VHH binders against Profilin-1 (pfn-1). Designs and how they scored, part 19

Target 1, 132 residues: Profilin-1 (pfn-1), of Caenorhabditis elegans (q9xw16)
Amino acid sequence: MSGWNAYIDTMTAAAPSIKRCAIVGAADGSVWARTEADNVFKASEEELKTFVALFNDVTQVPAKGADIEGVHYVVPRTEESLIFGKKENTGFFAVKTKSAVLIAVYEGPNEVAAQVRKAVESMQTYLNNAGY
Short names: E, the ipSAE of ESMFold2; O, the ipSAE of OpenDDE; V2, 0.75 times the mean of E and O plus 0.25 times the DockQ between their complexes.

## First folded at step 7 (VHH)

Design u51 (from u3 with G108R S109E; framework vhh_7pa5_2; at its last look DockQ between E and O 0.01; V2 from the best seeds 0.00; counts 0 for: pae O 11.0 > 2, placed apart)
Fold by ESMFold2-Fast, scan of step 7:
Structure u51 (fold): chain B 132 residues (1-132), chain A 124 residues (1-124)
Amino acid sequence: as target 1 above (132 residues)
Amino acid sequence: QVQLVESGGGMVQPGGSLRLSCAASGFTFSSYAMSWVRRAPGKGPEWVSTISGSGGSTSYADSVKGRFTISRDNAKNTLYLQMNSLKPEDTALYYCATGGPLPPPLPREEYDYWGQGTQVTVSS
């Protein structure tokens, strides 16, 4: 069956600096697709349930940060449907659509971060335009 | 290598029941949401139901709410769909899939990679 894994492949092809990523349900954090093997996205269902709930009020996130794969990230600011953070040489971008949350963990400097953000936001736009 | 094998379909009268199974292998089954999707003759795919990896969360298409129940047995790597009060319009080939709900098609995806599925026919 063709499924959400094709979306993971599209994002990682667009931004090769993405080390791990996942597409999860916006309502419950359930994993629809993720990177596997050496790049396995290791967040638990319970952690992801907590993470997607952050989108209910993004203004609270900078004060507390965000946890992904057991790693605590500093979140300097948020936008309406975007949470992003940094931890040393790693960072993440997470965007919400009506039905999904896309999470991409990357490694590298600020120029790399910009490429990852663009890839994730492009997919967010595609899904929003499809009603997801 | 992800493999999904559906079974349990058949022919039933309106008002009858069937239980579908999907045997999964090649991935960490309990980590993934799982869905049932169906294709009626001459129509495109329709999402039916999704269950979270733990089984703690479920969702259903409006057309099947109250009649179908999705469940899973993570120890057996098996997904189930209990179908009650079947109607002629439930006639379709049923497929299981990782994730959910049914994703929109990506640009340049031209091939239908659906497996064999299991046929459900509801008629008098």
Scores: ipSAE 0.615, ipTM 0.824, lowest interface PAE 1.2, mean pLDDT 88
Fold by OpenDDE, look of step 8:
Structure u51 (fold): chain B 132 residues (1-132), chain A 124 residues (1-124)
Amino acid sequence: as target 1 above (132 residues)
Amino acid sequence: QVQLVESGGGMVQPGGSLRLSCAASGFTFSSYAMSWVRRAPGKGPEWVSTISGSGGSTSYADSVKGRFTISRDNAKNTLYLQMNSLKPEDTALYYCATGGPLPPPLPREEYDYWGQGTQVTVSS
């Protein structure tokens, strides 16, 4: 799925705070594309499998938090297709499409979070409209 | 100016019920996810529940799941929290807060705006 790398680039370029991204299968956490080279998205497939399963019932996630790349994040709240986490000056946004989960890991103050969210949700909307 | 005004709090016995309301104004209510947050004496804020702008998605803390129900009436710009099977540990000041899905920026802490809160006391 080399074509999916273009979406990774798009999300990564959306804001300087976005450091790493991944697109994975919503059903099994299989990696479709991820940031490579200097800032590799490092989550294992096993971890991603667990992560995407969180979308099956997001109501429990705020209480438990979420793990990405071996890092535990506090999840303040969730929506049906949105999980985001915070840890110090880092965080992530994850959105679910029909068939995929888009993940963006960012670094920066809370003020940058809105831009990160916008980036992943824009991609979410685009992919949903495309049938993915 | 954004305003959030909570009401419906009070004192109830364990096992009792309360229904909180939050009247919102000064923004497009339906465009924002809304949350309930509570602060017990001597403790930091605790997230309770969140509902999406449309109301189609809800989330609950484990501590309240199965007992509390969040809902909203966008026509009335009102957020609700039905609290059943109340416990002493539910005693807290309850706040409604905004959590928008899109810009403006996410809350500096967790939420952009808070109400003044409504007191819920569960005691025998």
Scores: ipSAE 0.006, ipTM 0.247, lowest interface PAE 11.0, mean pLDDT 89
Fold by ESMFold2, look of step 8:
Structure u51 (fold): chain B 132 residues (1-132), chain A 124 residues (1-124)
Amino acid sequence: as target 1 above (132 residues)
Amino acid sequence: QVQLVESGGGMVQPGGSLRLSCAASGFTFSSYAMSWVRRAPGKGPEWVSTISGSGGSTSYADSVKGRFTISRDNAKNTLYLQMNSLKPEDTALYYCATGGPLPPPLPREEYDYWGQGTQVTVSS
């Protein structure tokens, strides 16, 4: 069992509305850990490389949206190191750390989005403080 | 069985260089982030550097940034640490480790696997 899987478990426990999530390398989108089994995070390596590159200029992302797991999301807002995507009753939060991008895909109304954001930002802060 | 075997340690003068190697076996090396951790004799662990499974992301402790370079060769299942501009404070037993950092309450020193270490001594 990889030590990075513990971080996946921590995020999903903190926000049960998270259906799938992953930790990927910020430079190349390589998967360090992801939800597996009945909740597999199924984005391809090629898709993840494109996705993490969005953080090179987050201000351009709202105009074009973002793709994860073959699904296109509108991006109503971004912040320094954060992308929020929405499609119907689903959405995602992605945050960038020094070395990684944390991606959490959730299901539910906009009210549950706050708990998902809190979970990924708490992990972002932890990893940044640890040098990742 | 998972094995990690460090090598390349030795005695050097301040300002010198060493290259450490870690040979890995018994697991899918490219799937795991790898770390270097050091311990002065009789002291607790100090994280030095981590590299992602693909090698695309690296990070360093502030005390070694700009002097040490972590790298990996996934075809050879080998992790490296190039250590330049060595200082007496770098004297320690250096371990390679895997399992990455764990969230609280598990300290960073609690890796799933780590080797026996290779000694680096920096003295005049």
Scores: ipSAE 0.005, ipTM 0.142, lowest interface PAE 10.7, mean pLDDT 83
ESMFold2 (binder alone), look of step 8: mean pLDDT 82; pTM 0.835

Design u52 (from u3 with G108K S109D; framework vhh_7pa5_2)
Fold by ESMFold2-Fast, scan of step 7:
Structure u52 (fold): chain B 132 residues (1-132), chain A 124 residues (1-124)
Amino acid sequence: as target 1 above (132 residues)
Amino acid sequence: QVQLVESGGGMVQPGGSLRLSCAASGFTFSSYAMSWVRRAPGKGPEWVSTISGSGGSTSYADSVKGRFTISRDNAKNTLYLQMNSLKPEDTALYYCATGGPLPPPLPKDEYDYWGQGTQVTVSS
């Protein structure tokens, strides 16, 4: 029970609209924890390596979009440590800390997006304050 | 259920070598980063090393850098730690864990380590 899975559980409890999520290394996109079983987060390590590299210059992302789990998302805008996107009724929020990137994929209308964003940003703040 | 079984510990003289193994089951081993963590007598857990799921990247605590090598065999679902130039300060119970470096504790939940670990004792 020890390790990064407790962080996944905390985020999904705070925002039940999260369907899949993961915590990955900021340097290489390696998976530290993810949702499993019926809601397994299916992104490959090579896809995640490409994805975390987007945080090196987030200003370029809206022109290209972002790919997660083989799905191409439109990214309307970015903030310096936040990338978010939409694809029909699905969306994601990804935030970078010093050592990690937190990725949450949700389903639902824009009304649920605010709860998902809050859960991910709260965890980002906690990890940054702990030196992660 | 995730199961991790550590082995390969023992008693060795300063300057000696040991190779630890961790047999993993119950999850897609190649999809996860893996770490070694140790707990010395009277101390809290200390992160030792991490390897990515593919094995393409590794990282080490400063105290072991240049002496320890982490590796994995994804076909065998096994994680390794080659320990060279062992010092008395390396004496600890060694655990393997899924994921990257040891995360900070959540305020409500404390850490539990998988398995019983494998004891490494370095003494003259």
Scores: ipSAE 0.563, ipTM 0.806, lowest interface PAE 1.5, mean pLDDT 87

Design u53 (from u1 with T50Y; framework vhh_7pa5_2)
Fold by ESMFold2-Fast, scan of step 7:
Structure u53 (fold): chain B 132 residues (1-132), chain A 123 residues (1-123)
Amino acid sequence: as target 1 above (132 residues)
Amino acid sequence: QVQLVESGGGMVQPGGSLRLSCAASGFTFSSYAMSWVRRAPGKGPEWVSYISGSGGSTSYADSVKGRFTISRDNAKNTLYLQMNSLKPEDTALYYCATGGPLPPPLPGEYDYWGQGTQVTVSS
């Protein structure tokens, strides 16, 4: 089955600067799909459980940052369903839908970040409209 | 590449039991949530059951609650569906899939279902 892995392929095709990404359950952080092999998304189930819980109150996140794949990111601000951060030459965008959280880790300058954000938000819109 | 191979289907009488298996390869099985999805003749796909990567969380469609049990053996990269008290309406092709509930089709996707394993419940 193509399953949720096809959604990973769609996001990475839309923004080639995404180095690693995942789709996880909003309730428990369980991995539904992620990049594998040379581009494996390395976050543990426990780390992802902690991460998705950040969406319960995004206003608390800028004060403490966020951890993804064992890397601590500075989160300068958040929006209702969006958490994003930077650490040196890497960054991430994470968006919440009704049932899922999409996480994309990228590398590059602000121009690249804008493209990655658009790809993730487009998929968020599609999934919300599909009831996910 | 991700490979999922279903087995264990067959023909049983109402009230009978079957155990389905799904052998997974090409990814870190223990890191992925898994689901069972079925497609009955003349109907669209129906999500049946979910299990988290660790096995710590499970959920079931209302139509199968109390009768089906999802489980996994992460050491063997295998997903299971124990089906008890089978009913004629359980007749369907059963698929295993990575992730949560049945994913929506991507725009333009018409036919992404694999072969699955056939379960037929009849007298």
Scores: ipSAE 0.366, ipTM 0.713, lowest interface PAE 2.5, mean pLDDT 88

Design u54 (from u1 with G53S; framework vhh_7pa5_2)
Fold by ESMFold2-Fast, scan of step 7:
Structure u54 (fold): chain B 132 residues (1-132), chain A 123 residues (1-123)
Amino acid sequence: as target 1 above (132 residues)
Amino acid sequence: QVQLVESGGGMVQPGGSLRLSCAASGFTFSSYAMSWVRRAPGKGPEWVSTISSSGGSTSYADSVKGRFTISRDNAKNTLYLQMNSLKPEDTALYYCATGGPLPPPLPGEYDYWGQGTQVTVSS
């Protein structure tokens, strides 16, 4: 089996509409794994550190939105361990586990978004159960 | 079966550099995430850095970010840690460790450890 990239592959296989995704450290936003090549997830270390800090108080996020890969997303609402946003036909889901934040950027309509959310939440459950 | 053997430790003055190596055998190295974990005398293990199986993704503890670089050579079954701008606080026994595709949640929970290589940063 491979390292953290095996979990990226599992999520993208479960939801093919995921265009780019990453698993990052919850404390500092350090990248543990990400999509590469034609689907490379490009976010600066500073941006990721800022992004993971949003989970300290998700209730403030809808008023300000969120930035991923230099793109500003409107965040319509949040849940305790879930931030999601939209920008036209694109969107993202980000979930926090004990030690990680999973970020998935997708393209497509609401039916596709539901599949992406399920894939990300399934991985969140798996990692939490594995102690992450 | 699984063996991890560290080398490259030594004594260096503050601001100096060292390169650690870890020779792995007994498992399919290219399929495992690899980590560096350190332990200072009297303290518990502190996670330092992790690299994915392919080498495409790396992560670092805040205390070493920007100064240390983790890398691997899957053809040689070898893990590396390049340590720059060393500080007295970096003095510790450094271990390479692995436990599978994911690093474990706590530094003490890795399945396989090397014997460690001593790094001492002093004037």
Scores: ipSAE 0.014, ipTM 0.142, lowest interface PAE 8.5, mean pLDDT 84

Design u55 (from u1 with S54R; framework vhh_7pa5_2)
Fold by ESMFold2-Fast, scan of step 7:
Structure u55 (fold): chain B 132 residues (1-132), chain A 123 residues (1-123)
Amino acid sequence: as target 1 above (132 residues)
Amino acid sequence: QVQLVESGGGMVQPGGSLRLSCAASGFTFSSYAMSWVRRAPGKGPEWVSTISGRGGSTSYADSVKGRFTISRDNAKNTLYLQMNSLKPEDTALYYCATGGPLPPPLPGEYDYWGQGTQVTVSS
């Protein structure tokens, strides 16, 4: 039993446009919790290790983009501890805490993207305040 | 349904050793980090150790560093904890879980633990 699954449930309840999401270790990209079944978050540990390393210098990311679940996303810009990308009608928000990276893949227009970002950033704040 | 079944506990004298096992089913075991967590009588849960999905990285609580070793066999969907130099304070029910370190509680979250495997260290 994983207590981190409650975090997945909280984020998806707060932003129903999240199609898939995961909580992974900031140091190695190891999966702590993710959506499953028809909404399974499919990224490999190798891809996630590469992805979380992007947070070592977010300023380099817009030049290269980011890969999640084998899909290449254009990253228009980054913010401190936040990487987000877009590909047509899909996108993602990823935020880093001290110990974790939260990744949410969503589908829909910019209005739903704002809700997804708020859900992920709210969780980031909660984890940071708890020392994670 | 995700199922985790712990085994290998027992009674041991201080300084002894035990090897715990956790048999996992219902999910892609190799995709998940796995942890051992313990609960001593009258205490809250304490995170013990975590191993990454591929087994390339491990971490340990300060209280068990140098004495416990976490490992996994992804072909068998099994997680292990080798416990050496056991102390009376290691007495607890031991649980395996998916994920990294023990998460902070969320408001309204259920606190449910399976049966676990009992480790008792006494003379």
Scores: ipSAE 0.514, ipTM 0.778, lowest interface PAE 1.9, mean pLDDT 88

Design u56 (from u1 with S57T; framework vhh_7pa5_2)
Fold by ESMFold2-Fast, scan of step 7:
Structure u56 (fold): chain B 132 residues (1-132), chain A 123 residues (1-123)
Amino acid sequence: as target 1 above (132 residues)
Amino acid sequence: QVQLVESGGGMVQPGGSLRLSCAASGFTFSSYAMSWVRRAPGKGPEWVSTISGSGGTTSYADSVKGRFTISRDNAKNTLYLQMNSLKPEDTALYYCATGGPLPPPLPGEYDYWGQGTQVTVSS
């Protein structure tokens, strides 16, 4: 069974600087797939429910920042379906599709952030085109 | 490595009941939403039901609402589907899956659903 985990594998193969990654339901933040073991995405169901609700009004997020895995990120700005943040050498990109939210946490300098963003946005486009 | 093993299928008459089980290993079961999906002869896969990681949220396809109940035992890493008032149209191979809806196929990938568990509803 390929399942949703194949999507995690595709994103991490495309951008090796992704350290942890998840695909969650847009309505409730329930985990459909995530990295596991030594790379486990550690967000709780409660935290993810709060996080996906940020997409209801992304314009408020830069004032508050965003919490992922108990880490507080500065969010410099948002786009309609994109929230991204940075904390020291760690960052994230989160994108919303019709049914899902894709979250990728990466480590590295700003030079690798563009690779991570491209991987996440490519998957967002694929899922949206498939009706997800 | 994620492993899912379905069991509990069988042959029943219309109006009968069955309980399916799915034994999960290789991941933090309680953190994942889980679904049941079925494939009837000559048909594509149909999503049946989903339960959130905590069990706090459940959802059902219109064709099974009021007849099927999804549940989970996180201490045993097991997903269940209680099927009541079974109809001939429920005849299918049943699969458990991680996540909500059935994912679209990735380019260059083949759908490989395991053996599943067969449910046959006939007189």
Scores: ipSAE 0.398, ipTM 0.697, lowest interface PAE 2.4, mean pLDDT 86

Design u57 (from u1 with S57D; framework vhh_7pa5_2)
Fold by ESMFold2-Fast, scan of step 7:
Structure u57 (fold): chain B 132 residues (1-132), chain A 123 residues (1-123)
Amino acid sequence: as target 1 above (132 residues)
Amino acid sequence: QVQLVESGGGMVQPGGSLRLSCAASGFTFSSYAMSWVRRAPGKGPEWVSTISGSGGDTSYADSVKGRFTISRDNAKNTLYLQMNSLKPEDTALYYCATGGPLPPPLPGEYDYWGQGTQVTVSS
């Protein structure tokens, strides 16, 4: 049963500029599914545990930024259940549902970032509506 | 790529015990959370338990708390479920899966349930 991998495939098909992504548990940051092989999402379990804890108070995140895959991102602002960051021409979007956090790392200009954000927010809405 | 093979099911009387195994291949087992899910005839799938990649965090459905223990051996790419104090209500096909609780089906997708391992609790 590889049910969560289908979600990774759906997001990357909807936004081809996603370089790496993962779905992790909201409570502990444990990996449920991620991109693999040449696109492997390489965050450690400890880093992800720290990252998902940021959703406990997103208002504190812009002051210190966020770390994903050992890379420090500037977080210019947050929204409830949304953290996004920038570093040069790369960035990420992370959205929280009741049970999961979806993280997508991308490369490209702001036009590409908008497509990636729509892909993760669509999946967030779908999961929230299903009680996840 | 991902292959999961369940085993260890059988028939036991109420109050008995069984230990299920899930042999995993085709992915970096230690990086993934793993779950046990069961499906009784005429019912939808029910999530049973999840264990983190390191084994440091576990969670259980209320119906099995205190009776079942999930564990893993990352050196052997194997997931386990120790089932104690079995009840007739535990009768189901048991499946292992990568990740936490099974997600809802995506539009146009159909769940395929493999063979699983059958657990029957009856007097």
Scores: ipSAE 0.408, ipTM 0.740, lowest interface PAE 2.3, mean pLDDT 87

Design u58 (from u1 with T28D; framework vhh_7pa5_2)
Fold by ESMFold2-Fast, scan of step 7:
Structure u58 (fold): chain B 132 residues (1-132), chain A 123 residues (1-123)
Amino acid sequence: as target 1 above (132 residues)
Amino acid sequence: QVQLVESGGGMVQPGGSLRLSCAASGFDFSSYAMSWVRRAPGKGPEWVSTISGSGGSTSYADSVKGRFTISRDNAKNTLYLQMNSLKPEDTALYYCATGGPLPPPLPGEYDYWGQGTQVTVSS
């Protein structure tokens, strides 16, 4: 089995408000691991290829927003390796490492967003320190 | 329940060829990238190759580029590795896995490898 599933488990344990989560290749958006069953992350390979390409120039993203699982999110601002968005009571955080993009979709008020961001950024730091 | 069953290994002379197969079940095979990973005697795991869910993207470790070809048949839930120009250094137990390159281990995590298929290259 994929060792990347342990990364999904670690992020969802750290931030229980994460509803769906995926780890995809930075170059092509291919799915390495994702939540399954009742929490299946439902994004096509083509949508994910488009999404990961947003990290080529994150400064353009606030003007156009981002699509994940067929849902259009407003992206208020970006950081060098961070895209986050909001759609009513749902939101996402996506971070890029050298080799991967981590995407976490959550549901809940702004109070839970900070915990989700922390979980995703902690994982990004761990992967970057490991050369990923 | 995810199941991956490797086959096709064997003994070959240097310069020979083998085709490995991985039969997958218990998940939406076409939605996942798939990889081949190997473990040589006395060494840790080494990533060999990855193919995207659609098969539109492939990548290879530098040690096997030009010699190995990864492919998949999504209708049959099967992953393949065609190995040409085999070298003694390719001797290893070969595993298939879901996802991309091997991740770094997390604290407290154990290696969960199946049986694999043995490839031995010797003269």
Scores: ipSAE 0.479, ipTM 0.771, lowest interface PAE 2.0, mean pLDDT 87

Design u59 (from u1 with T28S; framework vhh_7pa5_2; at its last look DockQ between E and O 0.09; V2 from the best seeds 0.00; counts 0 for: pae O 9.6 > 2, SAP .805 > .668, placed apart)
Fold by OpenDDE, look of step 8:
Structure u59 (fold): chain B 132 residues (1-132), chain A 123 residues (1-123)
Amino acid sequence: as target 1 above (132 residues)
Amino acid sequence: QVQLVESGGGMVQPGGSLRLSCAASGFSFSSYAMSWVRRAPGKGPEWVSTISGSGGSTSYADSVKGRFTISRDNAKNTLYLQMNSLKPEDTALYYCATGGPLPPPLPGEYDYWGQGTQVTVSS
């Protein structure tokens, strides 16, 4: 088991609404770690490659939306290192670090979004400060 | 042997200021992110601030943002925390630690803690 799996567990445990997470390379979408077992993060590497490339120009993402795990999400807005999407009672938060993209897929009402964001951004901050 | 020694704590009135220092030894100081963590009586550890090894990146807990400033002098192997506009709720034992705010540490990274320095904010 990769040491990165511990970070997956940390993010997943941060809020009950967080169902699946992934840590991928920012440059190529390579999977460093992801939720496995009963609730697998299902995005393919090809899909992730496309996804992480969205951070090259986040300004265009709201117009296009974003796909994760074969699901198309509406992206209301973006920030420089943040892409989030919504679909009914589900959504995702993706944050970019120096070398990685952290993705959390959640289920629940809109009110849970703040907690999910906090979880991924906390990890983002930690990894950034550690040089990742 | 890794050593972290905090200093600069004391008692101040609300609105006062303190500057904490952490003297580090026994490791390549500039290679590690450093954090301040505090523990108030009856509470668990609370992350306060983190600074990257180079000092180029900083982060703060919402509770201290705008009031505290973390910095470091890698030439002196010293970590600092400038605390302004102190509040009673800032009363705690303050620790310097290697690493970031969240466990677990990255592979190859270890968290070390000092003995702490007491900060008391009271009228």
Scores: ipSAE 0.009, ipTM 0.248, lowest interface PAE 9.6, mean pLDDT 89
Fold by ESMFold2-Fast, scan of step 7:
Structure u59 (fold): chain B 132 residues (1-132), chain A 123 residues (1-123)
Amino acid sequence: as target 1 above (132 residues)
Amino acid sequence: QVQLVESGGGMVQPGGSLRLSCAASGFSFSSYAMSWVRRAPGKGPEWVSTISGSGGSTSYADSVKGRFTISRDNAKNTLYLQMNSLKPEDTALYYCATGGPLPPPLPGEYDYWGQGTQVTVSS
């Protein structure tokens, strides 16, 4: 049986600047797959529940920012199914599908941020096309 | 190494009950959602139920809603599926898995299926 771990591997191979990532349930923020060991994505279930709820009204997010792994990120703007943020030399992209939210935390300059965004959006498109 | 071992299957008459168990090791069990998935004879895999890491939320396939209950004991690293009012249509090999609903396959990916536990509902 193909597992959700294959999706983590695909995203990190497409954008090596991804330091940590996860695939979580859109309804409750429950973790379906995440990076582990030295790259463990360590957000709590409660934090992720709060985070995925941000997609219920993304227009409120730039005023408040977003918290991932206990780190508060500035969110300059949002799109309907995309929240992204920056804090110093780290950043994240989070995209929502019908069933899932994909979160990728990266480190590096704007050039690597663009690659990370492309990787998560490509996976979002693939899952949406599959009805997820 | 992630290890999942299913048990509790058997033969039962329509209307009967069974409780399946899944013993997990090799990972942070309480951090992951867990699912039950089944494969009936001659059919593809069907997602049955998911429970969040904390056990605070659950979801069920329409075909089992109201009859099956998913639960977990994080202290014992064990996932359960209580199956009531069993029907012949519930006959399948049952597998546990980390994560939510079964993901769509990626291009070029090969499936791996563990042993599972067999549930047979017949007179």
Scores: ipSAE 0.602, ipTM 0.821, lowest interface PAE 1.4, mean pLDDT 89
Fold by ESMFold2, look of step 8:
Structure u59 (fold): chain B 132 residues (1-132), chain A 123 residues (1-123)
Amino acid sequence: as target 1 above (132 residues)
Amino acid sequence: QVQLVESGGGMVQPGGSLRLSCAASGFSFSSYAMSWVRRAPGKGPEWVSTISGSGGSTSYADSVKGRFTISRDNAKNTLYLQMNSLKPEDTALYYCATGGPLPPPLPGEYDYWGQGTQVTVSS
């Protein structure tokens, strides 16, 4: 076992409310790793290319929202290199590193969102410090 | 279960060519970026090239740009590396892997690369 699956496992272990998770190339949305089996992260390469391009100007994202896995999310907040999306009792955090975008989709009330955010931001910092 | 089987290695003279293959099974091959990685004797793994799941995007290490071409045939679940203008420094075991460029190691994590396919470039 090599590659990016260990990063997926680390994030999902750090925040059990994460239901689906992926690491994709920041330039093209190509899937480097994702949750599989009964928790498959189901976004097409075409959808992910559009999604990662949102980081080209995050200030415009709250006005238009974001689509992932065929679901449209309202985006109440963007910060630095982070997009937070919300739809009913689900949400996502996506963070950008130098070369990748980390996406975590979670279920639960806003009280669990902080742990999800911390999990993705911790990995963002680790990858950035390593040149990724 | 995921299986990746490399083939096509061999011995060539400098300036020669080889084409490597990687047969994939046990997962949705077209859904993932794929990479070639190599390991010279006594050295750690070195990323060579990555191709997106659709094949629409490719990238290469500087040491191989212009000489190597990554491609994939999603109908055959097969990844390829065309290696032209080979140099002695390309001598290595070559592996295929799912995902993008080599990730940095996580603390305490063990990578296993299997046997790969040997490429030897000598006079």
Scores: ipSAE 0.474, ipTM 0.778, lowest interface PAE 2.3, mean pLDDT 88
ESMFold2 (binder alone), look of step 8: mean pLDDT 81; pTM 0.822

